# VH-VL binders against q0atu2: the designs that were tried, part 292

Target 1, 119 residues: q0atu2
Amino acid sequence: MLDKKARIRTSREYRNVFEKGKRLSGRFLIIYYVENALDNNRFGFITNKKIGMAVIRNRIKRQLRAIVREYQGQVKNKHDIVLVARAGIGKSSFEGMEKDYIAIMKKAGLFARNANKID
Key: E = the ipSAE of ESMFold2; O = the ipSAE of OpenDDE; V2 = 0.75 times the mean of E and O plus 0.25 times the DockQ between their complexes.

## First folded at step 14 (VH-VL)

Design zc0 (framework fv_daclizumab; at its last look DockQ between E and O 0.70; V2 from the best seeds 0.00; counts 0 for: pae E 6.9 > 2)
Fold by OpenDDE, look of step 14:
Structure zc0 (fold): chain C 119 residues (1-119), chain A 119 residues (1-119), chain B 106 residues (1-106)
Amino acid sequence: as target 1 above (119 residues)
Amino acid sequence: QVQLVQSGAEVKKPGSSVKVSCKASGYTFTSYYMHWVRQAPGQGLEWIGYINPSTGYTRYNQKFKDKATITADESTNTAYMELSSLRSEDTAVYYCARTDESSGYMDVWGQGTLVTVSS
Amino acid sequence: DIQMTQSPSTLSASVGDRVTITCSASSSISYMHWYQQKPGKAPKLLIYDASHLESGVPARFSGSGSGTEFTLTISSLQPDDFATYYCQQYNDYPLTFGQGTKVEVK
């Protein structure tokens, strides 16, 4: 589980990212990202009902948190990043999600230059 | 149950302004963005902009940034779009349509409001 | 801006026909949405995220594609399907629609 410090928690924080951030779409994920004034990154996760039942949405959210945690140390600092799960993600494997995350984060230029655990 | 009901048709003179309303019901008004889309007679669809009713944040198509002003009243679950300095080329059916925060698909539409600009 | 180009602009078909509409994006996009519009009516969402059928939409509608090329298919055209169809992207602002494809009776 992500540290509380590394999580977007309030509606205001989410809204800020959606309103002021950049948007980039992947195969299963859409990311919204914006610089923050902190010394750490914060991550948010959105799963809507079109993904599936609550149990599925919760699973997806848990998996995405695991992926984010795994690569957290390789992401450029001072960003708020919201991951929005798209409808097709429910049929994706964990590895597929991870691959999509990596790809979209690379495309966004959010990985540090010296990142070494990136496919 | 979920529906958007727009105000009636308008006939305006060039140079005047018009304000179209879109009343939402059957869902939490502040949980969805409200978009405005226009369609000139016999033409396709053009995105004008959207508002986040929970914050009042708006985003506009540059083409309409000086033409349209989008607002929302949470207390009445109503979104508004005001068109200023009307010209004949502003004659069109104007639609409101909701989207969730990031999906980008408009799953519920108003019935449309015809605005006719003629001298 | 991302331009969306549909093909064809007009399509004449008969009931029972297989109909395919294409939408080409000027830039690579991840998802495409499709709408149906009948005269005097608001657009109706048919397909979202390229291939997902909106609730209540008949199974004869399907969507596919990726990158810059997307398609909407009606497996067997029904009388209720004569309408104009639009593709739409939400990859970048401004949101843009295709110019529309009118499916009319042959």
Scores: ipSAE 0.193, ipTM 0.804, lowest interface PAE 2.4, mean pLDDT 92
Fold by ESMFold2, look of step 14:
Structure zc0 (fold): chain C 119 residues (1-119), chain A 119 residues (1-119), chain B 106 residues (1-106)
Amino acid sequence: as target 1 above (119 residues)
Amino acid sequence: QVQLVQSGAEVKKPGSSVKVSCKASGYTFTSYYMHWVRQAPGQGLEWIGYINPSTGYTRYNQKFKDKATITADESTNTAYMELSSLRSEDTAVYYCARTDESSGYMDVWGQGTLVTVSS
Amino acid sequence: DIQMTQSPSTLSASVGDRVTITCSASSSISYMHWYQQKPGKAPKLLIYDASHLESGVPARFSGSGSGTEFTLTISSLQPDDFATYYCQQYNDYPLTFGQGTKVEVK
């Protein structure tokens, strides 16, 4: 799980990212991101009712959190980042979501460079 | 149950202004963006702009930036669009339509308001 | 601005025909929608995210495509389907619609 400091928690925080942030669309995900005034990153997750029933949406949200946690050490600091699940994500595999996340984050320039960078 | 009800048709002279209303019911007004779209006689749809009713933030199509002013009144669940310095070319049906904060599809539309500008 | 161009502008069709409408974007998009508009009425959302039917839309409607080319297909045209159809992109502001495709009785 992401610690409490690394989570976007309030409606105002989410709206700030949607309204003032940049967006990139991938196959299964959309990300919105904006620089924050903190020393750390914060992540938010949106699944809407058009994706499916609550059990499906909750599974997707858990999988996305796991993916973000796996790569959070590679993300450039001082960003608020919201992941929005696209309508077709319910039919995706964990690997498919993971690859999509990596591709989007690379395109956004949000991964920091180091010896352990990914394709 | 979700409804957008617009004010009635208007006939205006060139150089005057008009204020079209769009009253929302059946949902949380501040949780959705309100868009305005126009359709001139025999023409297609043109996006004018939107307002976020919870923050008052607006965004306009550059074409309409000096023509249209979009506002919202949270206490009455009503969005407004004022058109200034009317010309005959402003004759059109004007629609309001909602979207959720992260999506771009307009799932609920008002019935339209015909604004006719004539001498 | 992303321009959306529909083809054809008008088509004549009979009940039972398979109808295909094309929407072309001036640059690659991944976020587009289709609307149906009948005379004197507001547009109605038909398909979102290129291929997902809005609630209450008959299964004879389908959408497909990616990148710059998208299609709306009506597998067997019904009397209720004579209308004008618009595509719309939501990749960049300003939001833009195609110019419309009017489906008329042959």
Scores: ipSAE 0.066, ipTM 0.733, lowest interface PAE 6.9, mean pLDDT 88
ESMFold2 (binder alone), look of step 14: mean pLDDT 94; pTM 0.956

Design zc1 (framework fv_daclizumab; at its last look DockQ between E and O 0.73; V2 from the best seeds 0.63)
Fold by ESMFold2, look of step 14:
Structure zc1 (fold): chain C 119 residues (1-119), chain A 119 residues (1-119), chain B 106 residues (1-106)
Amino acid sequence: as target 1 above (119 residues)
Amino acid sequence: QVQLVQSGAEVKKPGSSVKVSCKASGYTFTSNYMHWVRQAPGQGLEWIGYINPSTGYTRYNQKFKDKATITADESTNTAYMELSSLRSEDTAVYYCARTDEWYGYMDVWGQGTLVTVSS
Amino acid sequence: DIQMTQSPSTLSASVGDRVTITCSASSSISYMHWYQQKPGKAPKLLIYDASHLESGVPARFSGSGSGTEFTLTISSLQPDDFATYYCQQYNDYPLTFGQGTKVEVK
């Protein structure tokens, strides 16, 4: 779904976003973001054991990756962005996660000026 | 089991320094950030700062940035906090606490180290 | 800085009572945790992300709230519940705790 260069891959890369970035909380997600020195965006995904068993965590990550892929063309370039699943995310629908992501990304100013919501 | 074991109580004179240690065991030391929190006698909890133990990156509460120095030694799985220019109002119990940086709850605490500053 | 104010500061209660502790934030937050501390011991994580019980915490504990107002409830107080309770926000740095609520026997 996301190619290799659009993924945050190492612990050091993830922690740079945490340490240097800004944080915004939504209903089901927290997003951390920071400008990078690349020509492209990179995305990372965080869950932990309090969210559920590995099957549940993997499903949530797959859903979040699908959402990010759907809207990635509308995201301003040169950002590292980490999506953190909140403990209540398991009770959300895919549409609920999608709405939350769109709202947070708009609040962060990370969508392009003329971007429209995808139905 | 995961545990944090702190160094013993200290009695110090005003103007001196103290270095409190926090030895981690039962988990990969660099997988979590380490926080320091103080509690003056009969008082509540105050956050001092954190360290990323893999890189040494720190963040401080502005109140303590000239008072406390947080370090970590990955080779001994030990975090440290040094307090300088001690005054009587620095008398407190000092705790180390482990967090998953993305979620920010302190899920494991050290037993606390009482630092008493008296003339 | 986000200030967290707990109410009441001290609460006298009997075993079996329903106990309610309130934590108010000086500005809107959406991410906070609760801790329990017994005398002479370190704090212990009780509730994370406002309403989710830490593993091993009895079901009589619950948390709720959003925005600026959060509540910790003990549905039927037990002897082990006499302690001081703290809320903690994780919205902005510096991290801040409420001043504490001491639940004591009467």
Scores: ipSAE 0.817, ipTM 0.915, lowest interface PAE 0.7, mean pLDDT 92
Fold by OpenDDE, look of step 14:
Structure zc1 (fold): chain C 119 residues (1-119), chain A 119 residues (1-119), chain B 106 residues (1-106)
Amino acid sequence: as target 1 above (119 residues)
Amino acid sequence: QVQLVQSGAEVKKPGSSVKVSCKASGYTFTSNYMHWVRQAPGQGLEWIGYINPSTGYTRYNQKFKDKATITADESTNTAYMELSSLRSEDTAVYYCARTDEWYGYMDVWGQGTLVTVSS
Amino acid sequence: DIQMTQSPSTLSASVGDRVTITCSASSSISYMHWYQQKPGKAPKLLIYDASHLESGVPARFSGSGSGTEFTLTISSLQPDDFATYYCQQYNDYPLTFGQGTKVEVK
């Protein structure tokens, strides 16, 4: 589980990312990202009923948090990043999610130059 | 039960302004973004902009930045779009449409408001 | 801006026909949304995220595609399906629609 300080928690924080951030869409994920004024990155996770039942949504969030945690140290600092799960993600594998995350984060230029797990 | 009800048709002179309303019901007004889309007679759909009713934040198509002003009144669950300096080419049916917070498909539409601009 | 180009602009078909509409994006996008519009009515969401059927939409409608090419398919055209169909992208602002495909009676 991500540290509390590494999580976007308030509606206002989520809105800020949506309104002021950039948007990139992947196969299973949409990311919204914006620079913050902190010394750490914050991550948010969004799912809706179209993803599936609550148990599925919770599984997806758990998996996304695991992925984010795995690569957290390789993400450029001072960003708020919201991961929005797309409808098809419920049928995707964990590896598929991870691959999509890596691809979209690369496209966004959010990985640090010295990142070594994203080849 | 979720629906958007727009104000009635308008006939305006060139140079005048018009304000179209869109009243939402059946859902939490501030939980979704309200978009405006126009359709000239016999033409396709053109996105104007959207508003976040919870914050008042707006985003416009650059083409309509100086033409349309989108507002929202949370107390009445009503979104507004004002068109200024009306010209004949502004003649169109104007739709309000709800999107999910993050996903970008318009799942509920108003019935449309015809704005006719003629001398 | 991301331009969306539909093909064909007009399609004449008969009841029972298999109908395919394509939408091409000027740049790669992840998914496409499809709407149906009948004369004098507001657009109606049919397909979201390229292949997901909106609630209440008949199963004869389907969507597929990725990258720059997307398709809407009606497996067996019904009288209620004669309408204009639009694709739409939400990858970048401004949001853009295809020019529409009118499906009319042959």
Scores: ipSAE 0.380, ipTM 0.847, lowest interface PAE 1.8, mean pLDDT 93
ESMFold2 (binder alone), look of step 14: mean pLDDT 93; pTM 0.954

Design zc10 (framework fv_daclizumab; at its last look DockQ between E and O 0.71; V2 from the best seeds 0.56)
Fold by OpenDDE, look of step 14:
Structure zc10 (fold): chain C 119 residues (1-119), chain A 119 residues (1-119), chain B 106 residues (1-106)
Amino acid sequence: as target 1 above (119 residues)
Amino acid sequence: QVQLVQSGAEVKKPGSSVKVSCKASGYTFTSYYMHWVRQAPGQGLEWIGYINPSTGYTRYNQKFKDKATITADESTNTAYMELSSLRSEDTAVYYCARTDEWYGYMDVWGQGTLVTVSS
Amino acid sequence: DIQMTQSPSTLSASVGDRVTITCSASSSISYMHWYQQKPGKAPKLLIYDASHLESGVPARFSGSGSGTEFTLTISSLQPDDFATYYCQQYDSYPLTFGQGTKVEVK
């Protein structure tokens, strides 16, 4: 699991990212991102009942957290980033999610220049 | 049951203002964003803007930035849209519609309010 | 702004017909939403995120597409389906709708 410091936790924090951040859509994910005033990045995850049952939603969140954790060290600093899972993600593979995440993050220019493990 | 109930039809003179209301019930008012959409007679749908009832944050279509003012009253679960400097071209049915803040589909609509502007 | 163009603008069909409506976006988008509107009524959400049926929507409705091309299909048109259909994008502001496709009785 992501470190507590690396997580968006409050509704206000989530809303700030939505209202003031930029938005990019992928195949399975929407990413909202905004610069923060911290020395670290924070990640948030959004799912709703249209994704599926609670078991599915929890699985999706777990998988997304794993992906984010895997690439966390390669993301530009000082960003709040919210991953919104779209309905189709329930049928996607882990690799598909990962590919989508990487694609969106690249499009957003959120990976550091010296990032190594980005396909 | 979830529903949005709008105020009744309005007939206005050019240059005047009108304020349309949209009362929400059956759900947590502050958990959804409220959008306004207009439809001129025989025409399609145009997005005007939205408000986050929990914070008051608004976003407008640039086309309507000087025309529409969107507000919300959490105490009454009511969203408002005021149209100023009315012209004949503002004649339309105006709808309120809710969205989840992250997903952006309008799953519940008000019944619409006809605003007629004529001399 | 993302412009969305529906085709056709008007479609004459009979009960039982397979009906296909297309929506083309001026730039690539990830998700398209579809609404049904009958005269004097508010729009009704039919399909969200390109291919997912809203609760209560008959299975004869389906959606597909990606990038700049999306389609709404009615496998077998029913009397209750004569209406105007709109596509909508939420990928960027301002939110925009297609101009609508009126499905009328042949």
Scores: ipSAE 0.437, ipTM 0.864, lowest interface PAE 1.6, mean pLDDT 93
Fold by ESMFold2, look of step 14:
Structure zc10 (fold): chain C 119 residues (1-119), chain A 119 residues (1-119), chain B 106 residues (1-106)
Amino acid sequence: as target 1 above (119 residues)
Amino acid sequence: QVQLVQSGAEVKKPGSSVKVSCKASGYTFTSYYMHWVRQAPGQGLEWIGYINPSTGYTRYNQKFKDKATITADESTNTAYMELSSLRSEDTAVYYCARTDEWYGYMDVWGQGTLVTVSS
Amino acid sequence: DIQMTQSPSTLSASVGDRVTITCSASSSISYMHWYQQKPGKAPKLLIYDASHLESGVPARFSGSGSGTEFTLTISSLQPDDFATYYCQQYDSYPLTFGQGTKVEVK
């Protein structure tokens, strides 16, 4: 799982990303991101009731955390990054979410241009 | 039962000010951003700005930055918008509406407050 | 600013008609919503994220589109659907709405 230092923990931290950050949309995800003053990255995850019931929302968050953990070594440091699940995410596969994450992180300039993916 | 209840209609003279209130109930006031939207007679919707009720952080449409002042009172679950230096073109219905910030749709609206500026 | 232009501005239709309203963005956008407003009432959320119905919205409503072109469709117009419809983008500030499409009785 993600190290505790790599988690956005408080409402204030989440809202700082919303208020001060840049936004970029993918097929299943929207990311908000902003430079932080830390030595590391922090990640947050947002779903709401329109995504589904709690069981579905928890499954999606677990899948997104797993994806972030897999690629965290490729992310530029000193960023707070919030992944927001779009309404259509419930119909995606794990691989679809993963591909979307890679594409959107590349577009944001948070991955290297030649970032690798797992097959 | 989520509701936004706005103050009543106002008739104002040019050069005066008006303060419109928007009282929230049925949800945690500080968990959502409060937006203000204007609709001039027979015209469409214009976004004025928002407030984060927990911190007082605001963002304005530049068109309204010298016209509108948005505030919130956490203790009464009430957002306010003050319009200064009123002119006849400020005649409109003013709505409050909440968002959960991340998704940008306004899922609950106040009933609107007609501000008429004449004579 | 991203401008949102709706077509048509006014639409005369009869009960039972299929109604299509378009919303054109001045630049490519990824995230937009539709609202319905009846005279003397506040707008209400109809469709979120281009194609997803808000709770309680009848299935005759649908939305689609991407990039710069989005559509709202009412498959069989009912008396309750005579209203003004607005699109809204959420890609950049200021948030902007289309000018509205008024659906009137023919």
Scores: ipSAE 0.586, ipTM 0.871, lowest interface PAE 2.0, mean pLDDT 91
ESMFold2 (binder alone), look of step 14: mean pLDDT 94; pTM 0.956

Design zc11 (framework fv_daclizumab; at its last look DockQ between E and O 0.79; V2 from the best seeds 0.80)
Fold by ESMFold2, look of step 14:
Formats: C-alpha cells, structure tokens, sequence
Structure zc11 (fold): chain C 119 residues (1-119), chain A 119 residues (1-119), chain B 106 residues (1-106)
C-alpha cells in the first residue's frame, strides 16, 4: 500500500490539485497534477457513482493504488497527482490500466529521464 | 430529489446590475462545484464560470471576467451570480448547473432565469 | 480556446428515422459530453464521456468518436426526441459548447 505521507488526505488537498493543476486524459484515466512544497509525491484517487457500484469502484481504486506503488520510485518528486477513473475503466484489465498510466505519466513528463522499468 | 431552483425573471435598465440566485437541495451543497451558463435568445450555450462552494474559489471565462461575479453561501445552500454594467446584449437566460469537478459534466440544471435589459 | 462545431445546424426528420449529429473540435480532445434541450426547458445531460448514457436515457441514443470528431446517433427517432442537442468539451478552459443542432419535425 502507499505510505501515509504519499497520500492526498483531505478534500481541500484534492481540490487544490483540481483548481491549480494541469490535466491530461488517457484511455481509461485522467490525471491532474501540480507541484507541491513537500520533499515527496502524494497520490489521490477519484471515482464516482457513474463509474459503477461501490464494489467495482473499490476494486478499481485498489488496482490503481497497486499500479502507482509499483512505479512510485520513478516519478519525479514534489508533485501532488490525482488519478481519476473514466467511465469505461471497468471494462479494462489490470494490464490495460497499467499501460494507460505509464503512457499518461510519460506524456505529462512526470517520470524521471531514462527510468529503466518504463516501456 | 436533487434540484436547483433559481430566482425569477428580471427586467433591468442598461447600466444597472442584477443578482441571480440558485438554491440547491437534495444533496450536500459543498460536495459539488456550481457552474453558470448563459443562453442569449435564439443562441447556444456559453460557459460563464464556476465556484467551489466550500472555499469560494472561482474560475471565469475571460469573456465574462469583468461582467460576472460568482459567490456562494454555504449556510443557505445558495449560489449567486451578479452581472454588472448591464447592456442589451446581456439579455439571456442564465442557468446554474451542478458538476462533479473531476468529470465536468453538468448533471443537474436550474430552471433558468431570464434577464432582460432594455431601455 | 477549443471551438466545437456541430453539423448540421438544423435537421428535419420524421418519427422512425435514424438521426446522426456530428461535433467537430478545433483541436484534438479526449473528454466531451452531450446535452438535450427541449423548448422552454433547461438542458439535460444525455451522454457523458462521449459514449456513456446518463441514467434514464433510452437505449436508442448512442455516442461515439475520439480526437476531433464525435457523433450522437438516435437509432429510431421518437416524438420526445425533437429538441436541440449540444456537445461540450472538458479538455481545457474556457469550457465550450457546440452551437447546437435542432432536430425538428419534417
């Protein structure tokens, strides 16, 4: 699971990313991101009722957390990053979500140059 | 049960101002952003701006930045939009609309408020 | 600003017809919605994220598209479907709508 200090915790913190950040859309995900004043990254996760029932939304969030955890060491520091599930995400595989995350993070320039695990 | 109820139609003289209200019910007022959209007679829809009702943070379409002021009162679950220095081209129906900020679809609309500006 | 252009502006159709409305973006977008507006009433969310029907919207409505071209289709037009339809992009500010497509009785 993500370390406690690597989590966006409050509604105010989430909305700061929305209001002040940049956004990019992928196939299954939208990311919002903004520089923070910390020495580390923080991640947040958003679904809503149009995505699906609670069981489906919780499964999606667990899968996204696992993906973020796998690549977190390769993300440039000092960013708050919110992953937003698009309506079609329930039809994606874990691998599909993972590929989408990698593509979006590359497009945003949030991976360190020459990170060895990124395809 | 979710609804947005707007104040009644207004007839105003050029140079005056008007304040349109939008009262929310059936949901937690601060859980969603509130948008304002106008529709001039026989014309399409134009986005004016939004407010985060929990903090008062606003974003405006540049076209309306000097014309419109959006506010919210959490204690009465009411959003407001004030139009200043009214001109005849400000004649339009003005809608409030609720969104989930992360997704940007307007899923609940007020009934609209006709503002007519005439000499 | 991203300009959204709908085609046609007005469409005359009969009950039972297949109706297709196009929305073109001035630059590539990823995220857009469709609204229906009947005379004298507020707009109503119809389709979100290009292709997903809002709750209570009949299955005869569908949406598709990506990049700069998006379509709304009504497979068999019903009397309740005579209305004006708007697309809306959510890729950048200001948020913009298409100019509308009025679907009217032939």
Amino acid sequence: as target 1 above (119 residues)
Amino acid sequence: QVQLVQSGAEVKKPGSSVKVSCKASGYTFTSNYMHWVRQAPGQGLEWIGYINPSTGYTRYNQKFKDKATITADESTNTAYMELSSLRSEDTAVYYCARTDEWYGYMDVWGQGTLVTVSS
Amino acid sequence: DIQMTQSPSTLSASVGDRVTITCSASSSISYMHWYQQKPGKAPKLLIYDASHLESGVPARFSGSGSGTEFTLTISSLQPDDFATYYCQQFDSYPLTFGQGTKVEVK
Scores: ipSAE 0.814, ipTM 0.921, lowest interface PAE 0.7, mean pLDDT 93
Fold by OpenDDE, look of step 14:
Structure zc11 (fold): chain C 119 residues (1-119), chain A 119 residues (1-119), chain B 106 residues (1-106)
Amino acid sequence: as target 1 above (119 residues)
Amino acid sequence: QVQLVQSGAEVKKPGSSVKVSCKASGYTFTSNYMHWVRQAPGQGLEWIGYINPSTGYTRYNQKFKDKATITADESTNTAYMELSSLRSEDTAVYYCARTDEWYGYMDVWGQGTLVTVSS
Amino acid sequence: DIQMTQSPSTLSASVGDRVTITCSASSSISYMHWYQQKPGKAPKLLIYDASHLESGVPARFSGSGSGTEFTLTISSLQPDDFATYYCQQFDSYPLTFGQGTKVEVK
């Protein structure tokens, strides 16, 4: 599980990322990201009912958290990053989600130069 | 049950201003962003901007930054759009439309407000 | 700005026809939304995220595409489908719509 300090938790924080941040779209995910004034990164996760039932949404969030956690140490510092699950992600595999995450994060330039698990 | 009800048609002189209202019901007003879209007679749709009713944060199409002012009153669940320095080219039907800020599709629309500018 | 170009601008068809509307983006986008608008009425969401049918929309509507090319298809045109259709991108601001495709009776 992601550390609490590594999570975006308030609506205000989420809205700030949306309103002030940049956005990039992937196959299953859209990421919104903005620099923060902290010494750590924070991650948020968004799903809606169009993804599926609550059980599905929770599964997706759990999977995305696992992916984020896996690559957390390779992400550039001082960013708030929100992952928005788009329609269709419910039919994707975990590996597919991971691939999409990596691709979109690369495109955003959010991985550190020395990242070694993203190839 | 979810609906947006806009104010009535307006006829204005060039150089004047008009303020169109959009009252939301059937959902939590502050849980969605309110967009404004115009449609000139016989023309397509143009995005004007949006407001976050919970914070008042706005984003405008650069084309309308000096033309439109979008506001919201949480206490009345009403969004407003004021058009200033009206010209004949501003004649159009103006729509308010609800979005989930993360997903960007407008799933609920007001019925539209015709603003006619004529000398 | 991302420009959206629909083709055709006007389409004459008969009930029962298969209708295809295309929307081309000036740059690659991931998600396209489609709206239907009838005269004197507000637009109605039909398809979101390129291929997902909005709740309540008949199954004869479908969407596909990726990158710069997207399509809206009506498998068998019904009388209720004569309207103007718009595509919309949400990849970047400002949000932009296609110029519209009017589907009219042949």
Scores: ipSAE 0.781, ipTM 0.932, lowest interface PAE 0.7, mean pLDDT 95
ESMFold2 (binder alone), look of step 14: mean pLDDT 93; pTM 0.952

